# Ledger of designs, part 27: miniprotein binders against Mucin-6 (MUC6)

Target 1, 185 residues: Mucin-6 (MUC6), of Homo sapiens (Human) (q6w4x9r395to579)
Amino acid sequence: GHCSLEGGSFVTTFDARPYRFHGTCTYILLQSPQLPEDGALMAVYDKSGVSHSETSLVAVVYLSRQDKIVISQDEVVTNNGEAKWLPYKTRNITVFRQTSTHLQMATSFGLELVVQLRPIFQAYVTVGPQFRGQTRGLCGNFNGDTTDDFTTSMGIAEGTASLFVDSWRAGNCPAALERETDPCS

## First folded at step 4 (miniprotein)

Design xn15 (from xn0 with E62T R72F E76R)
Fold by ESMFold2-Fast, scan of step 4:
Structure xn15 (fold): chain B 185 residues (1-185), chain A 83 residues (1-83)
Amino acid sequence: as target 1 above (185 residues)
Amino acid sequence: SDLEERLKREIELVEKWLKELEERAKKGGISEDVKKLIEEARELVKRAKEALERGDLLTAATLLIRAFLLLFRAARRLAEEEE
């Protein structure tokens, strides 16, 4: 299956359902029992005052009990808070430069991530067939049915993207800081 | 928790980096953009520590990621202004 985060704020799920949202939090893209060590793939969105879109993808994160790999739009890769030179390899994960404008995170457990750095930061998630019907998060449930792709973190299928997206926030984002970036712009 | 101990170490790293950037900023006139990034990162670190203290590990982890991203941007901007 293939999930994409494009154009700053557009998402296409594993079942090919497109949607758009505007948010400035960290969101769970993918959780699955197929990911080792309680792993999860997450996306960080922030506001951009210089683009036409008010919100855009700024980093992708893989978090597990052993690793916290962050790949940012600034071409910085960290694991557990330490900057890493590419290629970077752990037991199950390799991060490397695929092209001058693309980084790839390859794994031994059927997850692949490609990030486009330029001209716009975008992410492409590929999962193997073992993930079918076993995913949850912004990338959908990968069950071959687009009508339930907006399944919230509480297991409720929503008709609209906004409640679905809000349910997949990874922790609490500081509302005061978000409001401080808006009142003058 | 493995994650809790890693987050405590990460907070120490980000606080050290924040202090280093603040000291670099004090030695020369810096733009309002750099000041804003450093101030926002400090607030995110404060909230991450509060989340960690109440046992909200996921919130602490995500706030620290955001703090690191702001510090990378601040360091880049500061380097451009100094060179």
Scores: ipSAE 0.190, ipTM 0.645, lowest interface PAE 4.4, mean pLDDT 81
Fold by OpenDDE base, second read of step 5:
Structure xn15 (fold): chain B 185 residues (1-185), chain A 83 residues (1-83)
Amino acid sequence: as target 1 above (185 residues)
Amino acid sequence: SDLEERLKREIELVEKWLKELEERAKKGGISEDVKKLIEEARELVKRAKEALERGDLLTAATLLIRAFLLLFRAARRLAEEEE
């Protein structure tokens, strides 16, 4: 399964459903029993301009009971508040420079993350087949059905992205704004 | 509990860092942007502490992450301005 966060406000789920939103919160991208130690992948969005439509991804965070790994648009990698030099390796996670503009987080449990730092901060999430039907969050449920990707944190299937995205907020933030996805973006 | 204790430690680290950056920012020639980043980070830390007191660990954690990001940005820009 491949989930992408591109163009500052575009998301494509594991089931290949594209959608767009504007938010300035931290959202759960991926939760799954397949992630060890209650692990979760999160996305941090912030304002990138003066208008409400000017929002962008500014960081990706992997949070578990043992690790808090943050990859930011400023090319900062931290774990539990400490800056780390690359390559950085934990028990089951390795963060390294893939290219001059891309960082990669590799794991031993079937999660891969590629982050494009420039010119636009973008993220690409890959999960193994063992995650099928067992994922939750903005990346969807990875069950091969796009029609139920907008399942909220409460297990309710939504028809639009707004309530779906808002349900996966990590904390109290303003409501997200929904826009139709441009397939050419 | 483990997360809570970790967050408390991180808050202490952030507050220490905030103090250091604020002292550096008092020097002449520092941009207003850097100062704003520091101020915003301080506000986030405050909110994180409040969330922690309410037992909302996830909110506290996410706010703290955002604070860290701002501080890192501030520190990097500050270093550039001091060169």
Scores: ipSAE 0.442, ipTM 0.760, lowest interface PAE 1.2, mean pLDDT 91

Design xn21 (from xn0 with E10L L13E W17L)
Fold by ESMFold2-Fast, scan of step 4:
Structure xn21 (fold): chain B 185 residues (1-185), chain A 83 residues (1-83)
Amino acid sequence: as target 1 above (185 residues)
Amino acid sequence: SDLEERLKRLIEEVEKLLKELEERAKKGGISEDVKKLIEEARELVKRAKEALERGDLLTAAELLIRAFLLLRRAAERLAEEEE
């Protein structure tokens, strides 16, 4: 299945359902029992400053018990906070430059990530058939059922879809704005 | 672990969705199929909590995914029934 994060704030799920949201946090893109060592793929969104894109993708994170691989819009790749030169290889994951404008993270467990660095930072997620019906997060459930969609229109969040999107906030937001508190309280 | 804390937070968020759908169901006019989906999701959340207590993070994650799928189907059918 294919999931994409494009145009600043648009997501197309594994079941090919497009939607949009306004968020400036870290969100779970993909959680699945098929990911080893409690792995998760996450996306970091921040304010874009662009009038037609209120949020923009700034980094993609693969987190497991052993690794925290961050690929940022600044073309920096880190693992557990340390910058890595490409190609970067671990036992099950390889991050490399696929083209002059694209980085790829290939894995041994059926997950593949391609990141477009320019002109706009975008991400494309591919998962093997073992993930069917076993995914959760912004990329959807990958059950192949077109009637099992939480959004009914391209770019418009429904009331229920909005709640589901909010439920996928990870809370780990390096670029997130702190909530304003009353200075007198 | 960080993942364990994240799963605990996800359970709370899934329970919030479940409660909202149950409250909507109490207002009447919904099918038995939708009621069944909501009840099945509630049972999966309960089992996910039990798995998390046992330290079985993988099983907890799988059960939460299944609960999420059922709640999405319930919400979609509720939206259709209101039209």
Scores: ipSAE 0.000, ipTM 0.094, lowest interface PAE 19.5, mean pLDDT 70

Design xn22 (from xn0 with L13Y W17L L58Y)
Fold by ESMFold2-Fast, scan of step 4:
Structure xn22 (fold): chain B 185 residues (1-185), chain A 83 residues (1-83)
Amino acid sequence: as target 1 above (185 residues)
Amino acid sequence: SDLEERLKREIEYVEKLLKELEERAKKGGISEDVKKLIEEARELVKRAKEALERGDLYTAAELLIRAFLLLRRAAERLAEEEE
């Protein structure tokens, strides 16, 4: 399955449900029993000066009991707060430069992340079939039903993105506002 | 600093969640996995406070995020556990 974070604040879930939001926080993008050592993929959003009060993806974080890998729009890769030269390898994770503008994080546990650094910071998440029906977070529940893709952290299916997004905040941040997919077209 | 004040507010929020889950756990019928998540989160919150006290804001923020994720998992497991 494929989940994308594009155009600053657009998200397409594993079940292909698109939505957009406005928020400044770290959000849980993906949690699953399939991720080792209590692993989670997270997305950091902050204000975008170019977009006039819009917010944009600024970093992607993979956090587990052993690792905190941060890939930022400044092209810095860190693990547990220390900057790493690429290619960077751990026992189960490799981060490397796929192209001049793209980094890839490959794992042994069925998760793959591709990050576009330029011209716009974007992320693409691919998960293997073992993740089907076993994902939670902004990327949805990967169960083949788009009507419950907005399942909150407490297991409640919401009809709109705003309450869904807020339920996946990783900390005490301002509440997010729902944005239409293309409100100005 | 502004970041330090924000971290203090985040610690208060995470401690509130921790207390709520600990009170729910005291009512019984809780798995050992859930108890372990709550206990591990408590230790992370303690370490975050210690980091903040010594001015290590980055470490404090990192530990708070980890604690929050564990508490969220504990809450989800509690919701799933039914006798």
Scores: ipSAE 0.012, ipTM 0.396, lowest interface PAE 8.9, mean pLDDT 75

Design xn25 (from xn0 with E10D A61I E62A)
Fold by ESMFold2-Fast, scan of step 4:
Structure xn25 (fold): chain B 185 residues (1-185), chain A 83 residues (1-83)
Amino acid sequence: as target 1 above (185 residues)
Amino acid sequence: SDLEERLKRDIELVEKWLKELEERAKKGGISEDVKKLIEEARELVKRAKEALERGDLLTAIALLIRAFLLLRRAAERLAEEEE
């Protein structure tokens, strides 16, 4: 399955459900029992302009008991707050420059992250088939049914993106504003 | 080290950096944008500590990471302005 964070605040879930939102917070993208050491992917969003509808992805984070890997839009990679030279390798994770404009985080446990650095910071999450039906967060539940992709952190399926996104906030942040879905869908 | 123990150390390091940037800001000659970044980071650190006290480790880590990124932006702009 593939999940994408594009165009600042546009998300396509693992079940291919597109949605948009306005938000300035850290959000849980992916939690799963398939991630080792209580692992989770998170996305950090911040304002990109003066309009309240202008927010953009500024960093992607992989967290576990052992690692706190941050990949930011300014091309800095840190683990546990310390800058790392690329390629950076741990036991189960390698971060490297895939192209002049893309970084990749490859793992041994079926998760892959590719971030586009230029012209706009964007992220692409790929998970193996073992994750099917076992994911939660902004990327959806990966169960093959788009009607319940807005399952909140409380386990309730919502009809709108705003309540869904707000349930996956990490911390006391402003409520997100739902934006219109991509008309090409 | 346990995730909670690591987080406590990370919060202390970020708080130290925040205080250092706040002291540099008090000397004056910095833009309102830099002051705002430092102020926002201070609030995020406060909320991270509150989340840790509640036992919400993932929220605490997420808030701390956001604070760290804002402090990096503040430090970069401050260095540029200090020329």
Scores: ipSAE 0.000, ipTM 0.219, lowest interface PAE 11.3, mean pLDDT 73

Design xn27 (from xn0 with L58Y E62T R66E E76R)
Fold by ESMFold2-Fast, scan of step 4:
Structure xn27 (fold): chain B 185 residues (1-185), chain A 83 residues (1-83)
Amino acid sequence: as target 1 above (185 residues)
Amino acid sequence: SDLEERLKREIELVEKWLKELEERAKKGGISEDVKKLIEEARELVKRAKEALERGDLYTAATLLIEAFLLLRRAARRLAEEEE
């Protein structure tokens, strides 16, 4: 399955449901029992210059008990807070420059991440068949049914992207983001 | 846990970088935007420590990621202003 974060603010889930959101937070893209050591893939979004409603992807993070790999739009790769030179290899993960404008994170557990650095920072997530029906987060549940792709962190299927996205925030968002992404009645 | 110990080490690294950037900022006569980035990063580190103290490791980890990114923006902007 393929999930994409493109054009600064567009997402396509593993079941091919497209949506757009605006937010300035770290969001959970993918959690699964298939990821070792409580692994999770996350995306960091920040405001796009002068517009409060325009946001862009600025970093992708893989976090587990063993690794905290951050790939940022300025072409820096860190693990556990320390900058790493490419190619960077651990036992189960390799980060390398695939092209002059693309970095790839390959894993031994069926997850692949490709980030486009220029002209626009974008991310592409590929998971193997063992992940089918076993994913949660912004990339959806990978069960072959798009109608429940907006399943919140609490297990509720929503009809709109905003409530879905908001449920997958990691809890450091500023008050201004909540007003932007979840306007009052 | 091993994640908890790694996060404690990351806090030390981020705090060291914060101190270095704050000292550079004092010498450089920095803009309000850079001051705000540094102050926001310091607040995120403080919140990360609080999350770690209550055992919320994932919240601590994400706050440290945000702090790191803000410090990178501050460092880049400081370099640009010094040119």
Scores: ipSAE 0.015, ipTM 0.350, lowest interface PAE 6.5, mean pLDDT 75

Design xn28 (from xn0 with R6E L58W E62A R66L)
Fold by ESMFold2-Fast, scan of step 4:
Structure xn28 (fold): chain B 185 residues (1-185), chain A 83 residues (1-83)
Amino acid sequence: as target 1 above (185 residues)
Amino acid sequence: SDLEEELKREIELVEKWLKELEERAKKGGISEDVKKLIEEARELVKRAKEALERGDLWTAAALLILAFLLLRRAAERLAEEEE
């Protein structure tokens, strides 16, 4: 399955359901029992440089009990807070420059991540067939049915993206509107 | 937990960076935008420490990432504004 984070704020789930959202937070992109050491992929969104009303992807994070790999839009790769030269290899994960504008994180456990650095920071997630029906997060549940792709962290299927996205917020950070705009006009 | 130990170390490093940026901000004229970024980062670090204390490692990690990004933005703007 393939999930994409494109154009700053557009997401297409593993079951090919497209949606858009606006938020300034870290979100759980993918959780699965197939990921070792309680692993998860997370996506960090922040205000876009051009528009005060828009948000964009600024970093992708792979987090487990052993690793905290951050790939950011400024082309820095860190693991557990330390900057790494590419290619960077651990026992199960290799991060390398695939092209002049793309980095890839390859794993031994059926997860692949490609990030486009320029001209717009974007991410592409590929998972093997062992993940079918066993994913949770912004990329959906990978069960072959798009009608329940907006399943919240509490297991409720929503008809709209906003409640779905808010349920996968990691870090309890405030919404972009609360941080930038006065609630009084 | 290896992650828990690493998050504790990272909080210490982020708190040190926050203090260094606050000292730099105090030495020169600084925009309200940069002050706001530093203040927001300080609150995120505080919430990350609280999350770690209650064993919520995922929340702590997420808040630290956001704090790091805000401090980086503040440092970049500070460098532009410093004379």
Scores: ipSAE 0.006, ipTM 0.222, lowest interface PAE 10.8, mean pLDDT 73

Design xn29 (from xn0 with L3Y R6E W17Y L58F E62T)
Fold by ESMFold2-Fast, scan of step 4:
Structure xn29 (fold): chain B 185 residues (1-185), chain A 83 residues (1-83)
Amino acid sequence: as target 1 above (185 residues)
Amino acid sequence: SDYEEELKREIELVEKYLKELEERAKKGGISEDVKKLIEEARELVKRAKEALERGDLFTAATLLIRAFLLLRRAAERLAEEEE
């Protein structure tokens, strides 16, 4: 399955359901029992300089009991707060520069992440067949049915993206909302 | 711009990858799934080049990475088919 984070605040789930949100927080993209040591993939959104885009993706984080790997739009890769030279390899994870504009995080457990650094910071998540029906988060549940892709952290299928996105916040920050046109500008 | 020059270079690399997979696919029988992935990637590369010519760097970059991801899936499927 493939999930994409593009154009600042657009997401396409593993079951190909597109949606947009706005918010400035860390969100859980992918959580699964298939990820070792309570692993989770997360995305960090912050304010952008674009007048019609309230937020942009600024970092992607892989967090487990052993590792906190952060790949930022500034092309800095850290693990547990320490900057790392590329290629960076752990037992199950390798981070390397795939092209001048793209970094890749390859794993032994069926997860792959590609981040585009320039001109727009974007992320692309690939998971193997073992993840089918066993994912949670902004990337959906990967069960081949788009009608329940907005399943919240409490297991409730929502009809709107805003409640779905808000349920996957990972941090003490304001609730995300579906993007609305500013009535005053 | 620097980004435009980088995108031109990246398009060339993705086009090379596309050609390599097209030639590998011709040597053996391929599934319709692999054929569709390669065909979709070819169309995305074409659209990326057109976007770059218009100076739409965001669209060009987005289409290009989508093409690349499809080509990687095609390569994985070809390997599974022992091609």
Scores: ipSAE 0.000, ipTM 0.152, lowest interface PAE 14.6, mean pLDDT 70
Fold by OpenDDE base, second read of step 5:
Formats: structure tokens, C-alpha cells, sequence
Structure xn29 (fold): chain B 185 residues (1-185), chain A 83 residues (1-83)
């Protein structure tokens, strides 16, 4: 399964459903029992301009009971806010520079993350087949059905992206704004 | 728990960083943007501590991450303004 965060505010789920939103919160991209130590992949969005529609992805975070990895445009931060030189390795996770503009987080448990740093901060999430039907979050449920991708954290199917996205907020943040996906993006 | 203790340590570090930036901001000549970033980070730290107190470790962790990122951004902008 492949989930993408592109163009600052566009998301394509594992089931290939595209949608757009504007928010300035941290959202759960991926939760799954297949992730060890209650792991979760999250996306941090912030303001990129003065209007409410000017939001962009600023960081991707993997968080578990044992690991905390923050990938931002400028650095990789782990644990107690320490910037790490690459490659960075833990028991199950390796972060390394893939290209001059791309970082990769490789894991031993079937999660791969590629982050484009420039010119636009974008992220690409790949999960193995063992994750089928066992994912939740902004990346959807990876069950081959796009019609139920907007399932909230409470297991309710929503018709709008805004309500769906808001249900996956990590913390107390302002409500997200929905916008139609631009097919040209 | 070990995770809770780790979060407490992280809070201390973020607060220290926040304090350092606040001290630098007091010297004057700091943009409103930097001040807003610092203020927002302060609020997030406060909320993180509250989350920790009620045992919501996940919320605390995510709030601290956001706070730290804001502070880093503030520090970068501040460094540019001081030049």
C-alpha cells in the first residue's frame, strides 16, 4: 500500500483515494497493530501563509513507546530533541539520506517512509501486505475499497474529508477545512 | 513508566529551550512573528504538561513535538534577525 502527502495539502490513501484539507495540527497518518510498541506515523501541518488555505506539511513523526523520530525540512530529531547525524539507527528503524533531496526511513516491520525535503516537503508511506485491512488514520484502511476510507477514529464513516481528518487529530487543534482535490496537482 | 519519565525529561528540555529564546527576545528588535511562535510554543508546553498530569502520554508527546518544532523555527528566524 502506498499513501502520499503531496502539494502541501493533498493526501492519497492506501486505496488510492485522493482528497485535500487545510489544517494546522498533528494528524495520525497510520496506526496499526502491525506497528510495534503502539507505534504511529503522524503528519505535522502548519501555516505556510496568512490565509487559512495556506497550510503545508512541515514534518513527519514516527512515535512509539520506544522510538520518537521527527523528520522535518532541516533536520531529524529524536528522543529528547536531539538532532541526529545520518544515518540514524535504532533497533528496528534506520533513517538515511536517499538522495540530495530525499530522506528514507526503513524499518524491519514493513513500514517504509520516503520524505522529499525540497523543493516541496512531501511524504510517501509504504506498508507491506501484512497491513491490509489493519490500518487506520489519514492514509485509510487499506482494504481495497475507497468508499470507506473516510472512517473516523471512532469507526464511523464520514462523507466529508474535514470531519474525517478532524477525527484523527493528535491533540487539541483547530478544525480542518475541506477543499476539493485539484486534479492538476 | 519509563515513557512517562522520558516525557518529563523532554518537557524540561523544551522549557529550557523556551526560556533561552524568551531571554533573547527580551533584548528587543525581535519580530512579531518570532514572538508569536514563542508564545504558541509556550501554550503547547503548558497543554502538554496538563496532558501528562492526566495520564494522556500520547497527547503530551505530540504537543511537545509541535512545541519543539515551533521553537526551532523561532530560533532560526531569530538568528537571521540578529545578524
Amino acid sequence: as target 1 above (185 residues)
Amino acid sequence: SDYEEELKREIELVEKYLKELEERAKKGGISEDVKKLIEEARELVKRAKEALERGDLFTAATLLIRAFLLLRRAAERLAEEEE
Scores: ipSAE 0.052, ipTM 0.498, lowest interface PAE 4.1, mean pLDDT 88

Design xn30 (from xn0 with L13T W17L E20L R72Y)
Fold by ESMFold2-Fast, scan of step 4:
Structure xn30 (fold): chain B 185 residues (1-185), chain A 83 residues (1-83)
Amino acid sequence: as target 1 above (185 residues)
Amino acid sequence: SDLEERLKREIETVEKLLKLLEERAKKGGISEDVKKLIEEARELVKRAKEALERGDLLTAAELLIRAFLLLYRAAERLAEEEE
């Protein structure tokens, strides 16, 4: 399955449901029992652009009991708060420069993250078939049905993106607003 | 405080990166852009240590983040030049 975070505020779930939101928080992208050591993938959004209503992805975080790997739009990679030069390897995870504009986090457990650094900070999440029907978060539940992709952290299927996104906040942040159809300037 | 202990560790990390890049610069063959990034980072680290010593934790944190980003960009530029 493929999930994408593109154009600053656009998300396409593993079941190919697109949505937009306005948010300035850390959100859970992916939780699954298939991730070792209570692993989770998270996305950090902040204000961007010339419009006060615009928000963009600024960092992606992989958090487990052993690791807190942060990949920032400023091309900084840290693990547990310490800067790492690439390629950076752990037992099950390798972070490396795939191209001059892309970083990749490859894992032994069926998760792959590709981050585009330039010209626009974007993220692409790939999961193996073992994740089917076993994912939760902004990337959806990966069950082949787009109608329940807005399943909240409480297990309720919502009709709107804003309530869905708000349920996956990983901190005390302002409530997200559903993104308008036209981008701000 | 917890933040103060974190900043002390961040200073150690940034200083290690700075020393590694300065040693590489001493061997020669690096661009003026990379030298400029290293020099700017060195100044930011000095100011960060001074801020931490006077208990200005927020200023120390901001300066350290900037120093780290400059050093990371210097390392990236070096990798590009060596390829």
Scores: ipSAE 0.000, ipTM 0.093, lowest interface PAE 18.9, mean pLDDT 71

Design xn31 (from a5, 14 letters changed)
Fold by ESMFold2-Fast, scan of step 4:
Structure xn31 (fold): chain B 185 residues (1-185), chain A 83 residues (1-83)
Amino acid sequence: as target 1 above (185 residues)
Amino acid sequence: DLREEFIKLVERAIREIELLLKWLEEKLGKDHPLVQEVKRLVEEVKRLFEEAKRTNDPTLLLTAAELAIRAFLLLRRALEEAG
């Protein structure tokens, strides 16, 4: 399954449901029992200034009991707060430069992340078939049904992206206010 | 020439996306946040595509094509929500 974070604030889930959101927080992209050591993939969004989109992806984080790997838009890779030269290898994870504009994080457990650094910071998440029906977060539940892709952290399927996205905030950020022009039944 | 055929395919996709975006603008208004986000995405596709042609970089060309497909899917979903 493939999940993508593109064009600043656009997301396409593992079941191919596209949506947009506005927020300036760290969000859980992917949690799964298939990830070792309570692993989770997370995305950091921040304000991008005057543009067609007010927020943009600024970093992707892989967090487990052993590692906190951060790949940022300024092309810095850290693990547990320490800057790393590429290629960087741990027992189960290798981060390397795939092309002049792309970094890849390959894992032994069926998760792959490709990050585009230039011209715009974007992320692409690939998971193996063992993750089917066993994912949660902004990338959806990977069960082959797009109608429940907006399943919140509380297990409730929502019809709109706003409540879904807000439920996957990590950390102490306030909920982003939806614009009045956004559809609100 | 496969490269030239692929370039024409991406150009056609960009034109179709721009037509659908204009239709979305008519439904939601040009100031709607979703309309503005799709416009930004289309501009990024165009920038990547021009950069790819300028540098003769097949990776950038493929990236532009993939982003164009995602823009189309987002636009289709937005039009369904608007309708």
Scores: ipSAE 0.000, ipTM 0.082, lowest interface PAE 23.3, mean pLDDT 69

Design xn32 (from xn31 with R12E L62Y E66T)
Fold by ESMFold2-Fast, scan of step 4:
Structure xn32 (fold): chain B 185 residues (1-185), chain A 83 residues (1-83)
Amino acid sequence: as target 1 above (185 residues)
Amino acid sequence: DLREEFIKLVEEAIREIELLLKWLEEKLGKDHPLVQEVKRLVEEVKRLFEEAKRTNDPTLLYTAATLAIRAFLLLRRALEEAG
C-alpha cells in the first residue's frame, strides 16, 4: 500500500482517498501491530508562507522504543535528538540520500519512506501486504474501502477530514481546520 | 538478516504491482499510455532487482525499491483515471 503527503497539506490514504487540512501539530500517520517496538510514523505540520497562513509538512518522525528518527525540511536527520551524517544505519533502519533532492528511509519490517526535500517538502509511505487492514492514522486503515478511511483514533468513521485529523494529534495543539480539495485555494 | 528482509519486501511489492497492473490492463486496455508506462517501469524494477541480487549491491536494491514506489504512484493515478 501507498500513502502520500504532497503539496504541503494534501494527503492520499492507502486506499487512495485524497483529503486536505489546515493544522499545526504532530499527527500520527501510521500505527500498526506490524511495526516493531511499538513503532509509529508521524508527520509534523506547521505554518508556511507569511501572507496566507497556510500549513505544510515540515518533518516526518519514526518513533519506536529504540529510535526517534526525525527528517526535517531543513535537511537535518536526527535520532534521539542527535544529528546524524548520512548514510545512517541502525539494525533495522537505514536513512540515506537517494538523489540530491530525495532522502529514503528503508526498513526490514515492510515500511519504506521517501522524502522529497526540494522544491517542496513531500513524503511517500509504502507498506507491504502484511499491513493490509492493520493500519491506523492519517494514512487510513488499508482495507480496500475508501468510505471508512476517516476512522478516528476512537474507531469511529467520520465524514469530515478535520475531525479525523484531530483524533490523530500526538500532542497538545490547536484543532485542525478542513480545507477545500481545490489545488488553487 | 536486514538485507534478506528488505529483499522479501521488494519481492512482495513487485508481485502486488504486477497484480494491479494486470487488473488495470483489463480496465483500460493493454495499449493505454498509462498502462504502457507502468509496464515499462515494472520491467525496469525487475531488472534492477535481479541485478541487485546478483551483485549483492545495496544501492541497486534501494534504487529498485524507489522505482517500485513510482510504479505504485503511477498505478494510483491510472486507477483514478479508470474509475
Scores: ipSAE 0.000, ipTM 0.102, lowest interface PAE 16.1, mean pLDDT 73
Fold by OpenDDE base, second read of step 5:
Structure xn32 (fold): chain B 185 residues (1-185), chain A 83 residues (1-83)
Amino acid sequence: as target 1 above (185 residues)
Amino acid sequence: DLREEFIKLVEEAIREIELLLKWLEEKLGKDHPLVQEVKRLVEEVKRLFEEAKRTNDPTLLYTAATLAIRAFLLLRRALEEAG
């Protein structure tokens, strides 16, 4: 399964359903029992312009009971808040520079993350077949059915992206919006 | 030149997507959520694509192309459902 966060405000689920939203919060991208130590992958969105439609991905966070890894455009920060030199390796996670513009987080448990740093901060999530039907969050449920990808954290299927995305907020943030693209963004 | 050929392909894809989008709009109406979603994607594709060409940025070009493909896939699915 491949999930993509591209173009600042676009998401493509594991089931290949594309959608768009504008929000300025931290959202759960991927939650699964297949992730060890209650692990979860999260996306941090922030305002990138003056309008509500000018939002963009600014960081990706992997959080578990054992590890916290924050990948932003400028640095990789771990549990103690310290910026780490790459490659950074833990028990089952390795973060390294893939190319001049891309970082990769490789894991031993079937999760791969590629982050494009420039010119647009984008993220690409890959999960193994063992995750099929066992994922939750903005990346969907990976069951081969696009019609139920907008399943909220409460298990309700939504018809629009905004309510779906809002249900996966990790904190108190403004509601996500589905607005037209600002040509100046 | 492979780059030029790729650019031509993306341009052709965008044109085709826009035509199909018009067809979908006729079937479902301009206010239909699927229509609006595809429209947003297409507009973003066009924006990124033009910027990519102007700045000669291959990363933006790749991004535009991938979004175009995703827009097409969504459009195809929507058209199938619309009959």
Scores: ipSAE 0.008, ipTM 0.220, lowest interface PAE 10.1, mean pLDDT 87

